# Designs tried in a protein design chat: VH-VL binders against q91z69r481to671. Part 17

Target 1, 191 residues: q91z69r481to671
Amino acid sequence: GRRNSHARHQDSGQVIPLIVESCIRFINLYGLQHQGIFRVSGSQVEVNDIKNSFERGENPLSDEQSNHDINSVAGVLKLYFRGLENPLFPKERFTDLISCIRIDNLYERALHIRKLLLTLPRSVLIVMRYLFAFLNHLSQYSDENMMDPYNLAICFGPTLMPVPEIQDQVSCQAHVNEIVKTIIIHHETIF

## First folded at step 3 (VH-VL)

Design b6 (framework fv_ifabotuzumab)
Fold by ESMFold2-Fast, scan of step 3:
Structure b6 (fold): chain C 191 residues (1-191), chain A 125 residues (1-125), chain B 107 residues (1-107)
Amino acid sequence: as target 1 above (191 residues)
Amino acid sequence: QVQLVQSGAEVKKPGASVKVSCKASGYTFTGYWMNWVRQAPGQGLEWMGDIYPGSGDTNYDEKFQGRVTMTRDTSISTAYMELSRLRSDDTAVYYCARDTEYYDILTGSYGMDVWGQGTTVTVSS
Amino acid sequence: DIQMTQSPSFLSASVGDRVTITCRASQGISDYLAWYQQKPEKAPKRLIYAASTLQSGVPSRFSGSGSGTEFTLTISSLQPEDFATYYCQQYNSYPWTFGQGTKLEIK
């Protein structure tokens, strides 16, 4: 169902998928200063092994002695969002979301994005807030990790908000990246 | 300048009803939730409910359900709280308070940033 | 309903002291907590929201911390105008609930 912009959310339930929570926790512990995180590819074998472990109901990242490559863990997080049956940003909202690019004032753009996101299910909003809080935090280490909000938007944009086949792929991808960048930068205003 | 101005003190007998008003100015009245909070003499704060003036939607604490009615008049930017079947333990200062301009996306609130001056309601025989 | 418990109920302190007030929620409320200051015969004033975000115009000697079920309000160097009653409030789920208050008095 739809959430109006003025509606209050009555339930306090916060359920973050284990794979998302575990990958983000691991990156917060070991990866905040890692150069090129999310841009540099990990081992595909390790990415698949970690993903398959989570799919079996195990947590391969729960061990403090875990010697996993940080780029592989980052790759698992991206792969999780890319593999969702329904993208985190629903296809039905694509045109409304990219139209926010027409709003030149970034604060006003953030407020309009917030208004659109309020139409999404609570379960989606919980994951979005958690992910974008993480991406905003990670971007504050850009002097060390070389991943500013724009760089993170390029890495996550295509997976979170895929451009529909009927749209201009090149033009819309640029808009998606700019919208995602706005959400990362203005996380506190939007969520 | 954002301001909430409440109606004056009331003295009521048990069984009567009281209707407190809260006039808003300096902001878009229909865009913010309005809370009602009371405080009995020497006691803490107690939330009664809220209303969204844009739609008239209300949420009440179960303790007051059936006795409280919150309404608004958008033409004069005024919110109302009516409490019926008054008892001596309804003696309190009643406050209206605006929810924040910017609020958390999941809860719809960051608490109450602007408060009215309060309306003292005394229920005595 | 979420029950908010404040400690202590009463605190006596001197100007210049560092004071801390604690608020405990009966269930997890993330950071959906606000702190209010109320002076005698006046309406409450919000000091902090989202557990740690200071409201514009509130002196920097006030700070909030905590998440989940344990929260603290700290006044780093108490001033004469800070003697008041302090309340925490959760906005995690309806009904909104307040702590019972902490009265801060001059020694």
Scores: ipSAE 0.000, ipTM 0.520, lowest interface PAE 12.0, mean pLDDT 87

Design b7 (framework fv_ifabotuzumab)
Fold by ESMFold2-Fast, scan of step 3:
Structure b7 (fold): chain C 191 residues (1-191), chain A 125 residues (1-125), chain B 107 residues (1-107)
Amino acid sequence: as target 1 above (191 residues)
Amino acid sequence: QVQLVQSGAEVKKPGASVKVSCKASGYTFTGYWMNWVRQAPGQGLEWMGDIYPYSGNTNYDEKFQGRVTMTRDTSISTAYMELSRLRSDDTAVYYCARDTEYYDILTGSYGMDVWGQGTTVTVSS
Amino acid sequence: DIQMTQSPSFLSASVGDRVTITCRASQGISDYLAWYQQKPEKAPKRLIYAASTLQSGVPSRFSGSGSGTEFTLTISSLQPEDFATYYCQQYNSYPWTFGQGTKLEIK
């Protein structure tokens, strides 16, 4: 390949993975009123089938009349983030991110989180912006789907920002959930 | 080893409130959703709601919204369910039950794998 | 809400019989279904989850099948300790809902 073209492409860094974009689009179309969305793991067989299709370069969710199970599509989205070699929230930023819980004012907390996240690669920030805009939008339907920002933070927290083994798992998981909740609520301030 | 132990039987008058406790042992209490399910005499099972003990976040069946309050105390690994404005048709056995969650790959419900022994609540004049 | 309907509501059988209990959902629930056994004056015990996965420690004579809207619990050779009430439960969406129950009685 062409090193010059590769360098230009890398400089842009502005692509949402197809699996993320397709799952979110599907949930926006069919899942906004599904009560308890993300609360279950999905059907193991269907989650694996959907995941394997994406790994083959196919989009199993491209059909406008797709009949896939909404919980399985939601499960694929969670599985994608859990399976990343480096978590979406890098382990190098874990301590700094968790320390934001000490900031009592939620707006100031959001600004500090923004400052930390802006040090991340553009490709990571674009995925974060896309995901958290979606989670915020989904939470606006909590009267119908019962998934408020904190319920969503419980479902995504361990996947997006896993607690390092050297830390107190119980205490840190509570802080992870609060930080993720803050990002969902204040995504416009942060991204 | 994994156990849920509930408080003893209660007799209440119509209009009163009842608070049932459920003490967990043998597992990480804050790592699992806790469900509350009731069963009227000779009747089937009815889900009331669940609570995530880490945060105290709750989800209630609409039928009980406004009358039920679920709380927890993480220092003693105990969940509570309080039902107010009791009527005779609230006479039932009340169960706490741990949600099954797979932490190997994904967190999610597979129904209820561990149940408390039940607390009989009788509402009579 | 998703309505769960069990059939039959009452079943009389003898030790050694093959027993089949059905559970129908008012809408598609994929395989998000659990089966519970409840003996008199006892809490329910989960037998099966994900429609067909047997709970650890549950005898192999119990099996579950089905997906979508129709589900079956089968006991291949009924034993004396199996006389109980059986419930299906969906966890596809909140609120979780149970079938009315099937009471299995000795003939």
Scores: ipSAE 0.418, ipTM 0.799, lowest interface PAE 3.1, mean pLDDT 88

Design b8 (framework fv_ifabotuzumab)
Fold by ESMFold2-Fast, scan of step 3:
Structure b8 (fold): chain C 191 residues (1-191), chain A 125 residues (1-125), chain B 107 residues (1-107)
Amino acid sequence: as target 1 above (191 residues)
Amino acid sequence: QVQLVQSGAEVKKPGASVKVSCKASGYTFTDYWMNWVRQAPGQGLEWMGDIYPGSGNTNYDEKFQGRVTMTRDTSISTAYMELSRLRSDDTAVYYCARDTEYYDILTGSYGMDVWGQGTTVTVSS
Amino acid sequence: DIQMTQSPSFLSASVGDRVTITCRASQGISDYLAWYQQKPEKAPKRLIYAASTLQSGVPSRFSGSGSGTEFTLTISSLQPEDFATYYCQQYNSYPWTFGQGTKLEIK
């Protein structure tokens, strides 16, 4: 996937990309109780309509009266991260990040992840903090929405931290999901 | 090519437990959610829950919570569904079914694209 | 939970007939609907997903339409192998739920 045009145009003027901020705001308002949120990709027509609107520099989610499908808004957020030219978690940090799975104590694991992530550019860390604060908050509603931190890690892992082709796809995907789960749970320790 | 093969028929007494297996082949077992669906004689389909084989994380329908346990063994690409404290109305054909997910585009469920042949479980005194 | 209701529950038809089966959701489910065919003593087979997308290998006489709360499965010219029970399933939200089924029998 390649970066969407809206992210490119807004990178120098906005700390959080508008598409990310708008989708997260919408989900916080309307999606916290939706059972299985992020388990489906969204309606193809509506996902394309929302994405194209953002690419034109418009915000289709700014109208408080609009009733967009929650799964489609969730799908746009996933599509945005999937389409980044450089994944949110850089490929250069992949082996170091998954090696943290060797640390059995989750708090110690979180501290080691923090150490690795603090070497990333400030712009990446700000987006990560924003996203993982949101995912943590969403997971607090898992009694309603059935999306605990691990369910969310399964849905976001492949888009945020793709397994390189040279690696064992099966074992590494399990490790990616475990690392992402740790970051969701311990986001305040990490960021 | 893609195939799910389930264990054979079981006859159980009320109060017993049954464990059904589902062996996957022809695809990467850990990349797809696995559903369990049952069907009582002459009745419709009823979703029981799903499991992500990569981690073992499970989601159960509230109706089965506390009686169902879904597990997997990645070394043999096999999923398991165990139902405890069996009642006569648990008599059904139990199916495993692969959830559709595409990692090369937007991921997510599109229903169940590959099904096991079913395992008949009869609960009678 | 989202309740799925099919109509009719039973349908008699002849080879060559055009048949339609409807499925109604108790709340809006956009296009998050699949249709399955189940022959006696066999596992279900997915025919359609995303309300209208035909599964690869399924004959073109099958089609799906609808969005929101009302959906239709159509068989344009019924063949002998099409006598089966048909189920709709929503995947808009957990738990996944199925309609009660429509049994299509020969007249």
Scores: ipSAE 0.606, ipTM 0.850, lowest interface PAE 1.8, mean pLDDT 89

Design b9 (framework fv_ifabotuzumab)
Fold by ESMFold2-Fast, scan of step 3:
Structure b9 (fold): chain C 191 residues (1-191), chain A 125 residues (1-125), chain B 107 residues (1-107)
Amino acid sequence: as target 1 above (191 residues)
Amino acid sequence: QVQLVQSGAEVKKPGASVKVSCKASGYTFTSYWMNWVRQAPGQGLEWMGDIYPGSGNTNYDEKFQGRVTMTRDTSISTAYMELSRLRSDDTAVYYCARDTEYYDILTGSYGMDVWGQGTTVTVSS
Amino acid sequence: DIQMTQSPSFLSASVGDRVTITCRASQGISDYLAWYQQKPEKAPKRLIYAASTLQSGVPSRFSGSGSGTEFTLTISSLQPEDFATYYCQQYNSYPWTFGQGTKLEIK
């Protein structure tokens, strides 16, 4: 109906958060060949300075001549997702998502993940699609940067899909990393 | 008490393979990257690679690519480094070393905070 | 690969001396630098990380400074147990690389 059409039209007006778009743009320009990108968290002072600038409505990465440490920009991106009030992968979907690990066939697993993710709000799905397209693209440079999909899943998993306190932290973290790896590899199937 | 205990000294002939073990205790083995570093007699430290024990994913220095294999057995909290086609210049002390002690993975690497005692590998030539 | 060069390679000093060891990176590494101490026939021990952060349990006479390409390890008042070989290590990018080492000997 009309009400649903109005809601959909309103949702479609949303854009990628500036901090996410700007950090990803910077990494695409300067970081695709950086060996071990995301493996370190960046300089604490510079990461905080960059993040605070974005929170003030400034874009510290807009100047093409900006001399920012690539690891610090990468660290800002991780810190942004870690600091979300509601994790990118909602806590309510945690058990269902990690249960997909029980599906041995990777294509079938990807389809079940897709089914779960498509129930999320469009605004969340747009950010996920953008982020995982970037991570998939970055992983294609693994011969140069040494960051294959699993390395990226280890670096991003805890920030995107935190393990709830009531769960077994060790076992569930391994499952989170495997699910995130699957999403990076099968990005085109899932989104 | 966090500890890394390595296997004993090995003497090998050129062309052989050696497999060094590193048993971890006192922490969650699968949550920390494990590095392998070697040191030839009278020489400096040389990074060989690292492994994430939670998945078995590995990263090797290009110099060792094709000769080194890093694995782990999570049931006994043990990491392994196997070096094949040994030459006399592979004679060294081989160390396993845990990546940073910060448990929030967001902080990333800060170098190696806990080291094994080392395994001497001698290749006769 | 990032090349790490230490200066001097050998240093002779007396107990009570102030000792400085320098580490230079072939390219900018921000503060992604650790310092290690190694005694004969023993594994290295991390002293400092993030260029200037002292590891818990390491005596306060040790300090690190620097950023970018030039780094310094300082021992403010040398003690007998400080005679060892010192290594810097960068973790800015793979592969991790070490300096060649600085051997600190009794004068």
Scores: ipSAE 0.576, ipTM 0.843, lowest interface PAE 2.2, mean pLDDT 88

Design c1 (framework fv_pabinafusp)
Fold by ESMFold2-Fast, scan of step 3:
Structure c1 (fold): chain C 191 residues (1-191), chain A 125 residues (1-125), chain B 112 residues (1-112)
Amino acid sequence: as target 1 above (191 residues)
Amino acid sequence: EVQLVQSGAEVKKPGESLKISCKGSGYSFTSYWLGWVRQMPGKGLEWMGDIYPGSSNTTYSEKFKVQVTISADKSISTAYLQWSSLKASDTAMYYCARQTEYYDILTGSYYFDYWGQGTLVTVSS
Amino acid sequence: DIVMTQTPLSLSVTPGQPASISCRSSQSLLHSDGKTYLHWYLQKPGQSPQLLIYEVSNRFSGVPDRFSGSGSGTDFTLKISRVEAEDVGVYYCMQSIQLPYTFGQGTKVEIK
């Protein structure tokens, strides 16, 4: 049978959070061609209702007959990562990660980013791989959804890799967005 | 040519500490998960855990988490299996084995392709 | 943990005759990626285990074509079409779809 997990990553004892998996699955089914996805805000009431349902152990996105606003589901995914006590990209790696911007060759930059990410816990890497594979796939529909890797990096960068208060906010935010863009484009090289 | 060379046989008393090694050569040591497998005398194979030497990320079988520590020194392409206090029940052959890994470092490999020759550990009073 | 059960536990085979070993898992080894994470190893007397077959039916480098694997879901078979003296040893199936990786108890193959 299908008892427990169907996916090997879920069976490894390091699993993709249900809220992340369910939101990404929903967007893959209904949102790949949606113009401005992640950039356009959903209903804050619906976003909170969906998030609260997941927190109660329910999956509000499992019913094929239920029709949620795609922008609300996208908002839930962003809110989940924003709400992490420790950002997906840990603060301890911030300076090392943004310094990769000095590597002009994008392939070499990707390899250096890979080396830095390999210092992270397996649970974090599994989520990163899943998220960035999704963002890369979504960006391949940019002719329809208007969200290329740069646009997705602007939407996710501040959420996944917040700029520390002691840093130059404007300059570092530009670097964060460029690093996140590199990870989206070169996810196959990095993960 | 991929090779895994393990340290020699050990004879120990209960309560003693022990650290055995597995040295990899002929491949990128930091790019593959390396697992440890126990075989008690006359018994089958038990997976104990593994390590990704590039990051030192480790995974343990729940049964072995409190019994052993797995580590690696990537500068000399060597992985280690360590006990702080041996028991007679630790008497076994210990194998290191490389996991076949596609580019995805997170799910690791799906089978053991190359094995070390084994280290026999005997613990008796 | 996924439990792997092998039958028989021991086989005595006349040289040149076929041999068949069964392996059953307590749950499906089919992943959503379409692959089945079931592998076979041979441990010859006094030697380390060696990989024979990976992902149900793929022979590892250097493994003779007299070895074949088949099966799906929870039921798998390793067949040796013509057993030779060098094939003596203990055969193990392993699942790697879920941690911890688990092995069958082993099937000892010996020559009559």
Scores: ipSAE 0.000, ipTM 0.468, lowest interface PAE 14.7, mean pLDDT 85

Design c10 (framework fv_masavibart)
Fold by ESMFold2-Fast, scan of step 3:
Structure c10 (fold): chain C 191 residues (1-191), chain A 124 residues (1-124), chain B 110 residues (1-110)
Amino acid sequence: as target 1 above (191 residues)
Amino acid sequence: QVQLVESGGGVVQPGRSLRLSCAASGFTFSSYWMYWVRQAPGKGLEWVADISYDGSNKYYADSVKGRFTISRDNSKNTLYLQMNSLRTEDTAVYYCARGGYDILTGYEDYFDYWGQGTLVTVSS
Amino acid sequence: QSALTQPASVSGSPGQSITISCTGTSSDVGGYNYVSWYQQHPGKAPKLMIYDVSNRPSGVSNRFSGSKSGNTASLTISGLQSEDEADYYCSSYTSSSTYVFGGGTKLTVL
């Protein structure tokens, strides 16, 4: 509601980007049980149309009478994070984040990830918590949508935490996916 | 583990005052909107009041406006409801509930955890 | 009396599916995607089952699902079990920045 949006603005001086908030809201309404969400590609024409609409300052997802392919809306969310000039997980933290894979105990790994993320600007942390709370919630429907935390990590890992060109692409991608999976599962501990 | 424990209920005469408390634990109390919801014996649920994470915004049901005051003390993880000019129709179990809104998540407008309730009986 | 209209009772057999409706107006259910559903067993506090029309909290069975069409929200319970027997309440945000509840529906599993 408007009162919740108002409270967010008053508290932090920071806001969740409209495109992120709107796509997540739409998926929560129509996509939680959709098989292969984020893995199955949407219509590229519709993805571009929706993204261009947001870039014009419009909200194509605000109308209850509008229907959009759920895979296209999911694609817009992924495209938004992929298109960030600075990735959601900063390049400067890549090596430190990946090193957490060496911690076998998942709870201790989560605590170490939390320590690293607490060095980031609050505006980044707010978006991270919002996204990962959503991904955790979506994964609770995995019996229906077939997207458990591992599957979501495969879809979002390359987008949120790109492997730098100087690193081994194959081994580091596996580690990125495992770190992202840990954050999805243990988001309550991390944020 | 999220816990909400209400206290302060009792029997009171019409026109008198009563103050309810809700002790919260297991989460960052200062990050959440908090709610009071009541239920008259054998009847349904009725939203009473809510308060923003920092106490700056407060909302009330029309049935209690001008009589009830919601407040919170974030240093003590405690929510309050000051009830003045009580009427027989205020008789109900009063539940403390946590809002689904979180300043960090952006999810909104639902009651995700509830306390056990405290009974308020207004009778002459 | 209640702002949102629910049937007073519904019943079903174990293993069957049932649906509970919640009808409001364009100023609440029809105007916002902020509908939630609560389960209440006798003598106990309500428990959140569905929020924002169709979302399930962690720990709620996927047998519970929510939907909305126009001014009517619906809670569907599949594979009915004896422990599902309870009162169910819908709630919605309103254009007045308030919350309203339905009158409640008693579910009996026969």
Scores: ipSAE 0.008, ipTM 0.486, lowest interface PAE 9.2, mean pLDDT 86

Design c2 (framework fv_pabinafusp)
Fold by ESMFold2-Fast, scan of step 3:
Structure c2 (fold): chain C 191 residues (1-191), chain A 123 residues (1-123), chain B 112 residues (1-112)
Amino acid sequence: as target 1 above (191 residues)
Amino acid sequence: EVQLVQSGAEVKKPGESLKISCKGSGYSFTSYWLGWVRQMPGKGLEWMGDIYPGSSNTTYSEKFKVQVTISADKSISTAYLQWSSLKASDTAMYYCARDTYYDILTGSYFDYWGQGTLVTVSS
Amino acid sequence: DIVMTQTPLSLSVTPGQPASISCRSSQSLVYSDGNTYLHWYLQKPGQSPQLLIYKVSNRFSGVPDRFSGSGSGTDFTLKISRVEAEDVGVYYCMQGTHWPYTFGQGTKVEIK
């Protein structure tokens, strides 16, 4: 159900995609203190191998004896969101979302972002909440991993919220990074 | 001042369609879930379902998902409960109520209620 | 679905005397955030339900201090320290921890 304390991610009858859940679980176990995580590229061969395994319905990260490069697992997570048919943040919401940058008060900005995101399908919101809770948690280790909310926003922004071709790419990318940074920092207010 | 104002009483025959309304005022209509609760004559309260007007996302109790359709028109801050074909067993008081949700996975009580719409279905 | 059971189903109270209503859930109402989403409503004759108590023990705005809620897990109680004529109506408990939301059968409170 909607508010099941034993199965929160299944409350809507939907679950977090296996590839997302498995990559995040792996990073929580082995990668929270890894310097440059998501910024440093992994092995492209290993990234493709892991991705292809998930596409076959296998979980290559469930084997506790398996040895995978943390940067490759991080790369799989980014590649998954980049490869979605529809971006996690719908293109139809792009202008509304970046317009929130005009709100100087960060708490009020977070509330406006929340209002916009709550217009999205429940299945999308569940994935967003899960992802941004993870990114917020990961950023709390920034003294060790060197990836503060801004650094994570730079890594994920283009993947989660691509700038439409007709827009000013440089200015809009800076705004995307600030919006994503706000969502990471104010995750508890927004979701 | 938060207010939910419902449409007036309805008298219908079995097989007829019906759409009743609930208009919100005094708050951001698109920022809260709005629930529908049925009370059959002399009986208790039954949660039917809810809608988040900002997205039109709906959730239904299993019992009601086939019986009714919940919708909203955010341009006029109004939610609707609709039947395609009424039955005598649909005779009840129908309430709308605002849920205190802060997000889709939390929040859980009705703080403000409409005055109710009495629906009577008889031949 | 979570079943909410109220006892008694009705009670008649002399004005100024205390009243107590029990509510039991078929499963624990403690959510993963540590909160318990058990709420109490009053429906006065001919009126809409109104919120009295939310999250077990918190009085809603404007609710007199003679109303108090308590309990944990699956067992909950609403107490009225001294019943007044305006307290007549049907009292409902509701759970919001598990989807779908469910209500108790109601307890009718009348004055003798």
Scores: ipSAE 0.000, ipTM 0.456, lowest interface PAE 15.7, mean pLDDT 85

Design c3 (framework fv_pabinafusp)
Fold by ESMFold2-Fast, scan of step 3:
Structure c3 (fold): chain C 191 residues (1-191), chain A 125 residues (1-125), chain B 112 residues (1-112)
Amino acid sequence: as target 1 above (191 residues)
Amino acid sequence: EVQLVQSGAEVKKPGESLKISCKGSGYSFTSYWLGWVRQMPGKGLEWMGDIYPGDSDTTYSEKFKVQVTISADKSISTAYLQWSSLKASDTAMYYCARDTEYYDILTGSYYFDYWGQGTLVTVSS
Amino acid sequence: DIVMTQTPLSLSVTPGQPASISCRSSQSLVYSDGNTYLHWYLQKPGQSPQLLIYKVSNRFSGVPDRFSGSGSGTDFTLKISRVEAEDVGVYYCMQGTHWPYTFGQGTKVEIK
């Protein structure tokens, strides 16, 4: 449905969770040039305060004069995805997604990833499109923020696509990071 | 050129099943939601529900969720509206219409830009 | 469900004269993204509805500049600066802000 399962107590027309939309909007306005964004930790007190405010249905990031630490806002976004009952990339698709690393041509790899992702529920796909469009855009400022697609993949990979316990953790984590990097770079081909 | 072409008029009896169609052309069929709108004779427009053909995700108005089934076959760029058992109260003109592009959620448009010509359904004993 | 109320239900206009149609919603149509999803459609006799104005004030492709939309919150207006014979039909406002989508009752415009 058009109702977003990630936005439990929000307006039924809200497709992108408010917490995701607001954090990304804030980072687009104030954080595109911030060195080490998503790699540097914010204040845990501020991260929890912001997250709790969103859970109450408030938007703590709507006040234009608020001086929130950009690293704390970035931390809220990562914490939201880590806290999902089901990871953004479902465990059932893990093996198929990882096998795409065997495709040497990056464009063909992107097309194959697209085919796999199109089997996912619409609610998951719309959040993915929104997130990866943002990560691609953020990576275009890597000369200033030092966060290229690979660096962003290292930060988000474990959160978005956790390696199942039965898999080789070291080898599979490298593959997860490579797949996530491909999705960031080729987001226009995939979504 | 964007076009939505609907199936022809139907005359049915109460209790019969019916499936009408809407074929899209001139655009990426799997990238847009497609909605169904009912217009009873001499009355206004009433949104019934919609489908995203890329994954067959559907949304229904509460009034229509038990009355009809919406489906799509993306291999032939065609969406369907189906009744298992028609009632006289189903007599109406049925329109399909193209809605917001799936991947354009960031701008949010939520309107019908192109409409099919309509399928008249008459249910009488 | 959001109730959309149009006034008047019908109007008869001399060619070349202006016309104005009001649409009022039972709740604010401002979405959480700051946009207002209020749209206007025209259904000419025997034809499918066609989009005239989307998001309060934006004219759809091919729509003449004599059509204009305005309003905010719960109160919206469609204006036709000089009505022509081809403008005859039923005008509907529609909201896309709240699920489910709802339409007004329609306003019939005819020529004197």
Scores: ipSAE 0.006, ipTM 0.470, lowest interface PAE 10.3, mean pLDDT 85

